VHH binders against UPF0282 protein Pars_1056. Designs and how they scored, part 11

Target 1, 306 residues: UPF0282 protein Pars_1056, of Pyrobaculum arsenaticum (a4wjr7)
Amino acid sequence: MEILPVGEESLGVRSMCLYVETRDVRILFDAGVSLAPRRFGLPPHPRELERARSVRGEIVRLAQQADIITVSHYHRDHFTPWYPSVYMATDGETYKKVYGGKKVLMKSPADLNWSQRRRHYGLAKALQEAGAKAVYADGGEWRIGGTVIRASPPLWHGPAGSKTGRVIAFAVSDGEERLVFVPDVEGPVEPEPVAFLEEVKPTVVVVGGPPTYLGWELERALQRLTEIIDIGPHTLVLAHHLLRDLAWREKIEAVLQRAEKRGVRVATYAGLLGRKDELLEAMRRDLYAAEPAAAQPAEEGIDEGD

## First folded at step 4 (VHH)

Design x03 (from e04 with D101W R102S W104S E105Y; framework vhh_3k1k_2)
Fold by ESMFold2-Fast, scan of step 4:
Structure x03 (fold): chain B 306 residues (1-306), chain A 119 residues (1-119)
Amino acid sequence: as target 1 above (306 residues)
Amino acid sequence: QVQLVESGGALVQPGGSLRLSCAASGFTFSEYAMRWYRQAPGKEREWVAGISSGGSYTSYEDSVKGRFTISRDDARNTVYLQMNSLKPEDTAVYYCAAYLWSGSYYDYWGQGTQVTVSS
């Protein structure tokens, strides 16, 4: 199994986009990228806009190769919108280049909050227009040659009852290698994502870590991350919300120590590529302090996202 | 008392190299991003290079990218600009500046050091 990080906060954008290739299938997980419209009271720095454009180009390139593209939930950093957006680095045709003629495994709208239902409606229409073959994936299983793809049941986006709604995780099995992609569980905080991981027993876990910069639910998230380490993957990729905090390593030091003792490699998307983390959103004050802003901030996207 | 003092400016031939230094005192240097600017006669002051407070991010104006390198030594409260493959159009007074975001930008500026590139 080939695993290629595409976009994530350690690579300077809001994303969790991941490309996975087996002998039988090529999967692009969550083909989205976005930028925080405000952080520290500041709009995206030109360097962040440049990075979003670069990641978008890679998403388009890899989508052309992909057999399957996923949409784990309907926040704007997890799908390609059908409208022009500076912060998502799209024009009105980008979604056709990503989704055109593709099989799309996506979250069912049955249990979405209002904001996600609105975005789902628009995306579903766009997928139809692009000629995509979309299927609701919750709890499903697909076998393609020697590859098995499983979608989790709905999981909370953060704590149970969260206004941010629900997501689905995906497991890919190919021989002895088993990868689980667990987006936006913000920790996890709840036990259900860990239960799914215990069932799959992955060799590689890619999980959206806790938003330590917001200072909530940290104790529960650290407990869940410890439980994930105890499952014994050889690699744990900590991603997304966690990497919006420059102090993230210090805040999860106990988790990192346990991983070391258990022989579990902890990596960011940048780390998997052998690159240093570039937490551009978390560094936005430093970007503006080191380099003067462009004459005017870029126009905000149509959807402000979450 | 806040002070930024640039040094290292000189007359050099095209293709030559110089290293500029900027020594800081009177503030917590490690918390500030550092920038280099330059100003040629009759031109506006332009940004040349910057380095974040933690040193993990560096950035350059396009015309100097690949030729100039900014670095910092927080133990010595000093920022450096290594300038290679110098061109006549790099001739200017070079200024260092310190920047901090703390709800608003706080900045300090040095007095400048002259760099002249001529045959």
Scores: ipSAE 0.313, ipTM 0.755, lowest interface PAE 3.6, mean pLDDT 89

Design x04 (from e04 with R102S W104S E105Y; framework vhh_3k1k_2)
Fold by ESMFold2-Fast, scan of step 4:
Structure x04 (fold): chain B 306 residues (1-306), chain A 119 residues (1-119)
Amino acid sequence: as target 1 above (306 residues)
Amino acid sequence: QVQLVESGGALVQPGGSLRLSCAASGFTFSEYAMRWYRQAPGKEREWVAGISSGGSYTSYEDSVKGRFTISRDDARNTVYLQMNSLKPEDTAVYYCAAYLDSGSYYDYWGQGTQVTVSS
C-alpha cells in the first residue's frame, strides 16, 4: 500500500489528513485542515494561512482520486466544512469538491457532545447536498477485493469521560501491510486504543500523540506508547497534538529510545515525506517576530476544532 | 546604550555577491528576532528577511527568496545577510532591526549601509 501524508502539525497546520492507496481502493482519512484561532494570544500568521491554503488544495486534489473519505469525529480539523472559512481555507463550494459522489465512513452521532452533534447535523446535511453516500462506521467492516477496512468501536478523545467526546480509528489491510489510523486519542491515554491495535497487529500505526504542551496525563500516554511499540509495527507515526510543542522530542525521549531498541521507526508526517518538521503553530511567536505582519481578524462565531 | 551597526555595503556589478553584517550591543541579543529592511530611492522601506531569536525560523520577501540568506551568530551578537545574484533592483540602503515581538513600538534600528548594484 501507498501511504501519503497530507496535513498535520509537522506540516504547519492542524490536521491529520492521510491518503492511503491499495490495489483495490483509495482512501482519504479525515479530509480537514484548520488553524488555531489563538495561540500565545496571537492569531494565525500569514505563513500559516498560506500553508492551510496549500494543504487544502492537496486535500481537494486527493479527494478527486479517493473512493472513500472518512470522518473520525466532528472537530473542524477532521472534515471539510460547508461554509467559507479563512482558517480552514474553504469557500462555500469546497465541500462539494471533496465529498461530491464519494463514499463517506463517519462516526455515529449516538454518543456525541452538543457541539459535535451540531457539527454532525450540518455536515450530514451538506453530504446529502453534495451527493455523498455516507455510512456510520463505528465497529464496521468492509471488504473490497483483497482489502479489508475495519472501524474501531468508539474510543475516548483523551481520558475517559472527556468533554471532547469520542472518535473512531480505522484499520486497513491489503494482505501485505496492516495500517491503523488512530486520530485524536491524545496519547492514547486509555487502554482501549491499544487493545484495538493488539487485535489488528498493525505494521504501520498512525496515532495522535499526547498534548505535551499541556502536560496532563503524560505518564499514562508514555506508557500506552511503549505498549504500542511492543506490538512491533515497523513504523509508528506520532502526530497531531504532540506536534504543537517545540519540545516534544525531549518530552517523549524515553519512548523514542524504546522504539530504537525494538527496531520501530518513529516518524512525523513531515518525516515520512523526507522533510524537516515545520511546527508553524508552535512557532507562531517566532513567525511574528521574524516577519512583520498585520494580525488578521479572528473568525468569531465559527466553531474552533480541537 | 543600545546600538545596531550595519557594515558590508559596497558597489558591485550585477550577478555579484555581498555579505552584510549587523553588530549589536547594549541588549540581550539572543532574546531578539533580527530583521533586514531596505529602502531604495523614491520607495518606502521594505522588509527583506528575518530570523527568529533561536534561529529556528527564517523568512524572506518573495523578490529575494533563493538569492539572500539571513543567519545569526549569538556568540558575536551579529546578524548577517548573504546576498547572491545581485540585481540593479537590489540597490538600496540596508537596515537591520531587533524585535522582541511584532507588537513592540520600541524596536532598535541601525543607521544603514548602502548597497549599489551597477555596471
Scores: ipSAE 0.066, ipTM 0.638, lowest interface PAE 6.1, mean pLDDT 88

Design x05 (from e04 with D101Y R102S W104S E105W; framework vhh_3k1k_2)
Fold by ESMFold2-Fast, scan of step 4:
Structure x05 (fold): chain B 306 residues (1-306), chain A 119 residues (1-119)
Amino acid sequence: as target 1 above (306 residues)
Amino acid sequence: QVQLVESGGALVQPGGSLRLSCAASGFTFSEYAMRWYRQAPGKEREWVAGISSGGSYTSYEDSVKGRFTISRDDARNTVYLQMNSLKPEDTAVYYCAAYLYSGSWYDYWGQGTQVTVSS
């Protein structure tokens, strides 16, 4: 299978968008991008805005090729909204270009808080208007030729009982590779994502790593990452929240040492592309210090404060 | 027009068995995935088991693996949940669901059937 990183913090945006192509099917995981409206008290730097527009263009391009698009949960960096947004690089028509006529595998609304219920409602209506064929994926399985797609049961977005709710992971197997996409588990912290990985025995793991810049539950997350390495994928992609911290490598040094010892390649999305990490959000203070920019952009009402 | 009707709920002793049925009407049943959920008193609704539209793949919540079996009979538009080795913790209202967007952004849900496992 072909695996193409699209958007993620190592590529300068909030995203986990990943394109996967097998002989039988083309899948675009979590077709979303956003920017932190504030980080270090600062709005997005012009370099971040340009990067968000670039990633959005790539998402639209790959969505045209995709057969299936996923929505693992209802945070704004994991789906394309139906409204204009500067920080998500959308206009009112972008969602039709992404989702129009596509099969969409998405998280069931059963476990949503108020904000996510509102976003689910709007997205579900937009998908219907776009002519998308949406299916709630939790625990499901699909065979397309020689490719098998599995969705996990609901997994916690961080620690059990988290106010951020639940997410689903996706496994894709084509007989040669077994990839698991594990968004926003923040480590993982809980054992259930590792149990799913133990069942699949993946060759490639893409996992949302711990938010080291916040410092909570780090010890448990490091333990879970060690357990994932012990499953023995040839490649472990550490993504998302972890890459909002310039010091991430130092903070997970024990995990990196274990991976090296066990012959597991650890990569970021940028690393998979042979590119240097560009942690633009984590560098926002430095970007403004080196290249002062104009006053803050247009206010993003619906996305403000997340 | 779309209707899901659960049946088979009863009072059972711990260690007992029970089979739930969900009869579907008003849509092309064979094209859709079917799922069972449950809701215990004072708790949120929880996914229990799922079966693909093709019937070849099933999935279960970890606490019921090895004890519950989901199956479907497309000729009768019915999905089943065979529950073995029942525990007091399995006490809940059980709902079946069809995941369809064909006129609604909601899942199609049944009214539920009560399962009580008394100690």
Scores: ipSAE 0.000, ipTM 0.131, lowest interface PAE 19.6, mean pLDDT 85

Design x06 (from e04 with L100T R102Y W104N E105W; framework vhh_3k1k_2)
Fold by ESMFold2-Fast, scan of step 4:
Structure x06 (fold): chain B 306 residues (1-306), chain A 119 residues (1-119)
Amino acid sequence: as target 1 above (306 residues)
Amino acid sequence: QVQLVESGGALVQPGGSLRLSCAASGFTFSEYAMRWYRQAPGKEREWVAGISSGGSYTSYEDSVKGRFTISRDDARNTVYLQMNSLKPEDTAVYYCAAYTDYGNWYDYWGQGTQVTVSS
């Protein structure tokens, strides 16, 4: 299978968008991008806005080629909204270009908290207007030629009981590789994502790592990451919240050492592309200090908080 | 007590090279981002290049990208601008400036050094 990183914090935006192509099917995981409205008390630097627009263009391009697009949960960096947004690099028509006529595998609303249920309502209406063929994916399985796609049961976004809600992971197997996309588990912290990975026995894991810049639940997340390494994928992609911290490598050094000992390659999205990490959000103060910024446009559209 | 002193400006022919230096004193140099600006006669002062306090990020105005390189030596309290493939359009007085990275911008300027690119 072909795996193409599209957007993620190591590429300068809030995203986990990943394009995967097998002989049988083309899948675009979590077609979203956003920027932190504030970090270090500063709005996004023009370089971040430029990067968000670039990633949005790639999302639109790849969505045109995709057979299936996923929505693992209802945070603004994991789906394309139906409204104009400067920080999500959308106008009111962008969602139609992404979702129009596509099969969409999405998180069931049954287990959503209040904020995600509101976002789900708006997105579901937008998908209908775009002519998308949306199905709730939780626990499901699809076979397309030699490719098998599986969705996990609902998993916690962080610790059990989390205010950030629940997510689903996706496994894709083509007979040679088994990839699991595990968004926003913040580590993971809880054991259920590891149980799903042990069941699938993936060759490639793409997982949202712990928010080390916040410093909480770190010991539990390090334990879970060690357990993932012990499953023995040849590649572990650490993504998302972890890459909002310039010191992330130092803070997970024990995990990196374990991976080296076990022969597991650890990569970021940028690393998979052979590029240097560009943690623009974490570097926001450096961007403003080194390069003058023109006045920024105001954020327009619905502010969904994350 | 804060002082920035630029040096290295000269007359060079098109295609030539120059290295500008800016020596800083009176503040904790390693805590500041450093920038280079230039001003040609009758034009506004324009930003040319910048380097973060940690040196991990460098940035350039589009017209100089690939030709100019900014660097710093914190042990010597000096920032440099290596200028290659110089063009007549690069003729200007070049200034260095120091900026904080805390979002409340306080800057210091030097007196400038003249670069002239002509045959």
Scores: ipSAE 0.342, ipTM 0.771, lowest interface PAE 3.3, mean pLDDT 89

Design x07 (from e04 with L100E R102L W104T E105Y; framework vhh_3k1k_2)
Fold by ESMFold2-Fast, scan of step 4:
Structure x07 (fold): chain B 306 residues (1-306), chain A 119 residues (1-119)
Amino acid sequence: as target 1 above (306 residues)
Amino acid sequence: QVQLVESGGALVQPGGSLRLSCAASGFTFSEYAMRWYRQAPGKEREWVAGISSGGSYTSYEDSVKGRFTISRDDARNTVYLQMNSLKPEDTAVYYCAAYEDLGTYYDYWGQGTQVTVSS
């Protein structure tokens, strides 16, 4: 299979978008991009806005090639909205180019928090208007030629009982590789994501790492990451919340050392592309200090803290 | 208390090179981002280059990219601007400015140093 990173904090935006192609099917995981409306008391720097527009262009391009698009949960950085947004680089019509005529595997609304349930409602209506074929994916399995796609049961977005709600992970197996995409588990913290990984026995793991810049549940997350390394994937991609912190490598040093001893390659999305990490959100103070820019107005909207 | 002193300005021929220095005193230099600005006669002051407090990020105005390089030496409390392939359009008074690491609302300016590019 071919694995192409599209958007993520190491590429300068809030996203976890990943393109995967097998001989049988082309999948675009979580076709979304966003920017933090405030970080260090500052709005997005013009360089972050430019990067969000660039990533949005890649999402649209790859969505045209995709057979299946996923929505693991209903946070702004994991789907394309049906409304105009500067911070999501959309004009209110972009969702039709992304989702039009596509099969969409998405999180069931049955166990969502209020905020995600509200966004689910709007997105579901938009998908119907775009002519997408949406399927609630929780616990499902699909076979397309030699490729098997499997969705996890609902997993916590962070610690059990979290106000951020639940997400689903996706496994893709093509006979050569077994990839698991594990968005926004913030580590993971809870054991269920690791149990799913142990059942699948992936060769490649893409996981949303802990938000070290917030300091939440770090000890538990490091323990879970060690357990993932023990499963023995050849590649572990650490993504998303972890890369909002310039000091992330130091804070997970024990995990990196263990991976090296076990022969597990640890990479960011940028690393998979052979590029240097560009943590623009984490560098926002540096961007403003080095380069003058007019302040951008705050974008309206309800964003759950994370 | 805060003092920024630019030096290195001179008359050079087109295609020449020049290195400007800005010596800082009266503040904790390593905690400040440093910028270079320039002002040509009859024009407004424009930003030229910047370097973050940690040196991990540098940025340049489009017309100087590939020709100018900003760097810093925190042990000497000095920021530099290496100017290569100079053009007549680069003729200006060059100013050094310091910006606080966590807030860009209060800056300090130097006296300036004159660069003239002419045959």
Scores: ipSAE 0.030, ipTM 0.594, lowest interface PAE 7.2, mean pLDDT 88

Design x08 (from e04 with D101E R102Y W104S E105P; framework vhh_3k1k_2)
Fold by ESMFold2-Fast, scan of step 4:
Structure x08 (fold): chain B 306 residues (1-306), chain A 119 residues (1-119)
Amino acid sequence: as target 1 above (306 residues)
Amino acid sequence: QVQLVESGGALVQPGGSLRLSCAASGFTFSEYAMRWYRQAPGKEREWVAGISSGGSYTSYEDSVKGRFTISRDDARNTVYLQMNSLKPEDTAVYYCAAYLEYGSPYDYWGQGTQVTVSS
């Protein structure tokens, strides 16, 4: 199995986009990218806009190779929108290049909050217009040659009852590796993502880590990450919300110590590529302090939590 | 009081190298981003390079990328600009400046050091 990180906070954007290739199938997980419209009171720096455009180009390129594209939930950093957006680096035709003729495995709308239901409606219509074959994936399983793809039941986006709604995780096994992609569980905080991981017994885990810059539910998230390490994957990729905080290593030191003791490699998306972390969102004040740039007005219609 | 003192400017041949230094005093150096600017004869002052507080991020004007390297030594309260493959168009007075954040009223500037690149 080949695993290629595409976009994520350690690569300078809001994303969890991951490309996975087995002998049987090519999968592009969550083909989205966006930028925080405000962080530290500042709009995205021009360097962040350049990075979003670069990642978007890579998403389009890899989508052309992909057989399957996933949508784990309906936040704007996890899918390609059907409209122009500077912060998502789209021109309104981009979604056709990503989703055209593709099989799309996506979250069922049955248990979404209002904001996600609206985005789902728009995306579903766009997928139909693009000629995509969309399937609601929750709890499903697909066998393609020697590869098995499994989707989790709905999982909380953070703590149970969260306003951010529900997500699904995906497991891919090719007989040599078992990868689980666990987006936006913000830790996890709840036990259900760990239960799914215990059932799959992955060799590689890619998980959206806790938003340490917000500090909420941190103790529970650290406990869940310790439980994931105890399952014994050879590699644990910590991604997304965690990497919006320059102090993330200090705040999860106990988890890192446990991983070392258990022989589990902890990596970011940048680390998997042999690159240094470039946490551009977390460094936004540093970008503006080191390089002169006029502050741009906020892009209209973008939610700060997306 | 607050002071930034640039040094290292000289006359060099095209293709040569220079290292500029900027020594800071009178403020908490480690909390500030540092920038290098230059002003060539008959031109406006332009930004050349910048380094964040703590040194984790560096950035450069396009014409100097790959030729210039900015670095800092917080123990010595000094920022450096290593200039390689110098060109006649790099001839300018070079200034260092200290920044807390975009739009900050606490920006500080030095007096400058002359770099001349000629055959």
Scores: ipSAE 0.334, ipTM 0.773, lowest interface PAE 2.9, mean pLDDT 89

Design x09 (framework vhh_3k1k_2)
Fold by ESMFold2-Fast, scan of step 4:
Structure x09 (fold): chain B 306 residues (1-306), chain A 121 residues (1-121)
Amino acid sequence: as target 1 above (306 residues)
Amino acid sequence: QVQLVESGGALVQPGGSLRLSCAASGFTFSEYAMRWYRQAPGKEREWVAGISSGGSYTSYEDSVKGRFTISRDDARNTVYLQMNSLKPEDTAVYYCAAYLDYYSGSYYDYWGQGTQVTVSS
């Protein structure tokens, strides 16, 4: 299988978008991109806006090639909205270019909080207008030629009881490689994502790592990451919330040491592309200090800004 | 007591190279981002390149990207601008400036006297 990183914090945006191609099917995981409306009290720097536009262009290009697009949960950095947005680099037609004529595997609304239910409702209507074939994926399984796609049961977005809600993970097997995409579990913290990984026994794991800049639940997340390493994937991609912290490597040093001892390659999305990490959000103060900003666009009011 | 002293400006042929230096004193250099600006006669001053306080981030104006490289030596309190593939439109007085923190709303601009770069056949 071909695995192509598309967008993530190491690539300068809030995203976890990943393109995967087997001989049987092309899958675009979580076709979304966004920017923190405020970080260190600052709005996105023009370089971040430029990067969001660049990633959005890649998402549109790869969506046209994709057979299946996923929506693991209803946060704005995981789907393409149906409205114009500067921080998501969209106009009112972008969603049709992404989702038009596509099969969409998405999180069931059965256990969403109010904010996610509202976004689900809007997205569901947009998918219908775009002519997408959307199905609720929780716990499902699909076989396409020699490829098997599995969705996890609902997993917590962070610790159990999180107000952030629930997500689903996806496993893709093509015979030799078994990839699991595990978005926004913030570590993981809870044991259920590890149980799913142990059942699949993946060769490649892509997981949303802990938000080390917040310091919460770090010990539990480190324990879960060592358990993932002990499953023995050849590659562990640490992504997303972890890469909003310039000091992330230091804070997970024990995990990195265990991976080295076990022969597990740890990479960011940028690392998989042979590029240096560009943690633009974490460097926002540095961006403003090094380069004068043009007049800021009108601030985008979003209910899921961190 | 704060000083920024630019040097290295010269007359060069199109396609030539030049390295500018800016020596800083009177403030904690390592805490400041450093920027290069330029101004040609009859034109507004424009930003050319910048480097963060930690040196991990560099940025460039589009017309110089790929041709100019900014770097810093914190032990010597100096910022550099390596200019390659020079063009006549690069002719200007070059200035360095130091920026602490844009967010604080009390950024400090320390501007030097400038150094003249002339690109002419």
Scores: ipSAE 0.336, ipTM 0.760, lowest interface PAE 3.5, mean pLDDT 89

